# Ledger of designs, part 4: VH-VL binders against q2rzv2

Target 1, 149 residues: q2rzv2
Amino acid sequence: MADELTVDIVTPDERSFQGPANGVRAPGIEGSFEVREDHAPMIAAFGIGPLIVKTQAAHEYADMHNDRIIFATSGGFLEVIDNKVTVLAETVEPASEIDVERAESAEERAKRRLEEGVQEEERETHEAARDRARNRLRVAMGKVGTRQS

## First folded at step 4 (VH-VL; framework fv_indenebart)

Design j12
Fold by ESMFold2-Fast, scan of step 4:
Structure j12 (fold): chain C 149 residues (1-149), chain A 123 residues (1-123), chain B 115 residues (1-115)
Amino acid sequence: as target 1 above (149 residues)
Amino acid sequence: EVQLLESGGGLVQPGGSLRLSCAASGFTFSSYAMSWVRQAPGKGLEWVSSISGSGGSTYYADSVKGRFTISRDNSKNTLYLQMNSLRAEDTAVYYCAKGYPWRFSYYYGMDVWGQGTTVTVSS
Amino acid sequence: QAVLTQPASLSASPGASASLTCTLRSGINVGTYRIYWYQQKPGSPPQYLLRYKSDSDKQQGSGVPSRFSGSKDASANAGILLISGLQSEDEADYYCMIWHSSAVVFGGGTKLTVL
C-alpha cells in the first residue's frame, strides 16, 4: 500500500502502539466511529470503551484476532491528518495485558461504593470507575471480539 | 544487566510432576513477555509456552496443552512452568527467554536466554 | 506440513559468504512476517542474532557483527540470513523463528560447517 494509514497510540506514560493499519474504531462520545484510509482531517474526543486497530500485523501482537487488536481505553482524543492517526489516550490496555483479577476487584469496589450511597458530587467518579472496570473485563474476555470459545 | 537464572530441573519418573523457576533481574519484569523453550538431546529448539507481561494471556504448544502451566509472579520477578503427567518425550534442556514490552509488534520475540535447566524423565 | 523449513546442513569456506534460508509454508506470506534468527554452539544456549521484517523494520542483537544480515526472497517465500566473510567461529546451528497463530514457531535448524 503506497498511501497506507499509520497509527500511533500514546498515553502520558508511553507509546502503546505504532504501525500500519487498515482502520481505527474508537468509542466516540456520540457513539463509536471508524477512521480508514483517506479520511478527511478531524479531531474527535472518545470515552470509556473498546479501541480497535484493524491491521494485518495483529498476529504479531498475539491478539485473539489475526486482523485486529483490541484495547480497553478510558478516553482521550483522536487526530487524523494525511493518513496518520494519532490517539492520545489517558489509558490504553491491550486485551492480552489486562489483569482480570484487578479489574474484578475494581468493579466490586465501585459497585459497593455506589450501593452504600455516595454523595452526588462523587457519583460520577464511582460510575466511571465501574465502567472502566467493566470495559476491561469485556475486552479481556473477548466479549467485544469475534473469538470463538 | 539482564540476567535469567533457571532452576528446578532434575530426574523424574514418567507420570511425575516438576516445577521450573526462572529468576529474572535487570529489567522491568512485569512489562515483558516471557517464554519457555526446550531442546531434547541432539534435537532442535521446540517452543513450550509463552506468557504476557501481566500474565493475562498464556499460550502453549499442542504437545503440552493440559499438562503444563506457565505462570509468573511479578512481585518476585519470577517465571514458572508447572509440568504434570511427564513423559519420556519431555526430556530436554528447558530455557527461559525474555521477550519485549507489549507496545512492540515483536513482543514474543526473544532476545535474552538463560543457561537452561535439564529435565530427564526416565524410569 | 511444517510452518518453517530450513535445510539440515550447509558448508562453506572461510572468507566466503553463507546464505541460510528459512522457507514459510504455502499460504503464509513471508512479506508480512518478522523473522528472528538465533545461533547455537554446542553446550551453549541460543544467542539472538537479529530480526528482520523489512529494510525499515529490522534490528541487530547486541554485539552481533555487521557481517550478519537479514533479508527475504519473495519468489521463494523465504527469509534469509547472510553471513559474509565467514569465520571458523561462525560454525554453529542456526534457527529461524516467527510468531504465527498465537505460537512461537522454530525452523528445524541448519548446521553450518566451516571447512
Scores: ipSAE 0.117, ipTM 0.732, lowest interface PAE 5.8, mean pLDDT 88

Design j15
Fold by ESMFold2-Fast, scan of step 4:
Structure j15 (fold): chain C 149 residues (1-149), chain A 124 residues (1-124), chain B 115 residues (1-115)
Amino acid sequence: as target 1 above (149 residues)
Amino acid sequence: EVQLLESGGGLVQPGGSLRLSCAASGFTFSSYAMSWVRQAPGKGLEWVSYISYSGRSTYYADSVKGRFTISRDNSKNTLYLQMNSLRAEDTAVYYCAKGIYPWRSTYYYGMDVWGQGTTVTVSS
Amino acid sequence: QAVLTQPASLSASPGASASLTCTLRSGINVGTYRIYWYQQKPGSPPQYLLRYKSDSDKQQGSGVPSRFSGSKDASANAGILLISGLQSEDEADYYCMIWHSSAVVFGGGTKLTVL
């Protein structure tokens, strides 16, 4: 409590979260990583995956166990300094607000495009679309990581 | 045990409105997609509307589009059907039904638990 | 044309087997669909029986006897509900169902009479 960690999650058009937390897990470029209290100063890039805020503070986006908030993100940067985590994300969607039907359709469309043979210039774009859709589905269905650190 | 209980049916004049409710218990209502299905006297099952677990996606039978609105209140474990511009052919028993799998897309959609039904009669 | 077609009626003797068909409209491949089956007795809501897509993708409803099973006839473009060892309590209306084109689609129902 004396060294309280705070988290601020911002996208280009809104602040998605602000408050105290016990930890933040991000889908780092080289693999998932977690920032807890008293972490050394750091700036890290992250990609498509789940962004998890572990908190006991009351929040409308809390999961069914009321101890974490799970977001689907498409990438961004995380800075930690003096127990303040700032997340600058391209997109952030709370698990509870993900449109499962839309995400399923997006995955099917991207898979079909890739199978039909897109041009090399466009292949990375369609793979990213598929990965974003898969991430949204995994987050919405609660198939994301462990509840233990 | 999983239970669904419909209410709000009754006798209504053509052109009138009714709001049906379905009270859910025995499962995590907010995790499952729901549907309304109706059955006219002596006839078969006719699907009316679908709503995803979050309420973000809704689908309607062509016969009710623009007249009926499906909605849900996850905090109250209740499903609703607002019926406007009612016609004689809307006369039926209306069932609410629960999707089989939590958090799943329409690819997995089928219903496993049904309510007892509530009767709607549209008559002059 | 209807998406799902079922015979209006079927009769069979106690102890015999009954095969109830659910035919998909031309242009819709039965192989890609998961078909759900429901039983309805007079004065009661429908009861979920089972679903069948393939032998590796099928499920029975809670309390549904093993004498109820699902299959497909690809040449007829149809789903099949098989009821073996027919009993008098099996007399009911049976409905098939799929999700197709942003809609739940039911067959017209088959009234099974057990003589």
Scores: ipSAE 0.006, ipTM 0.537, lowest interface PAE 10.7, mean pLDDT 86

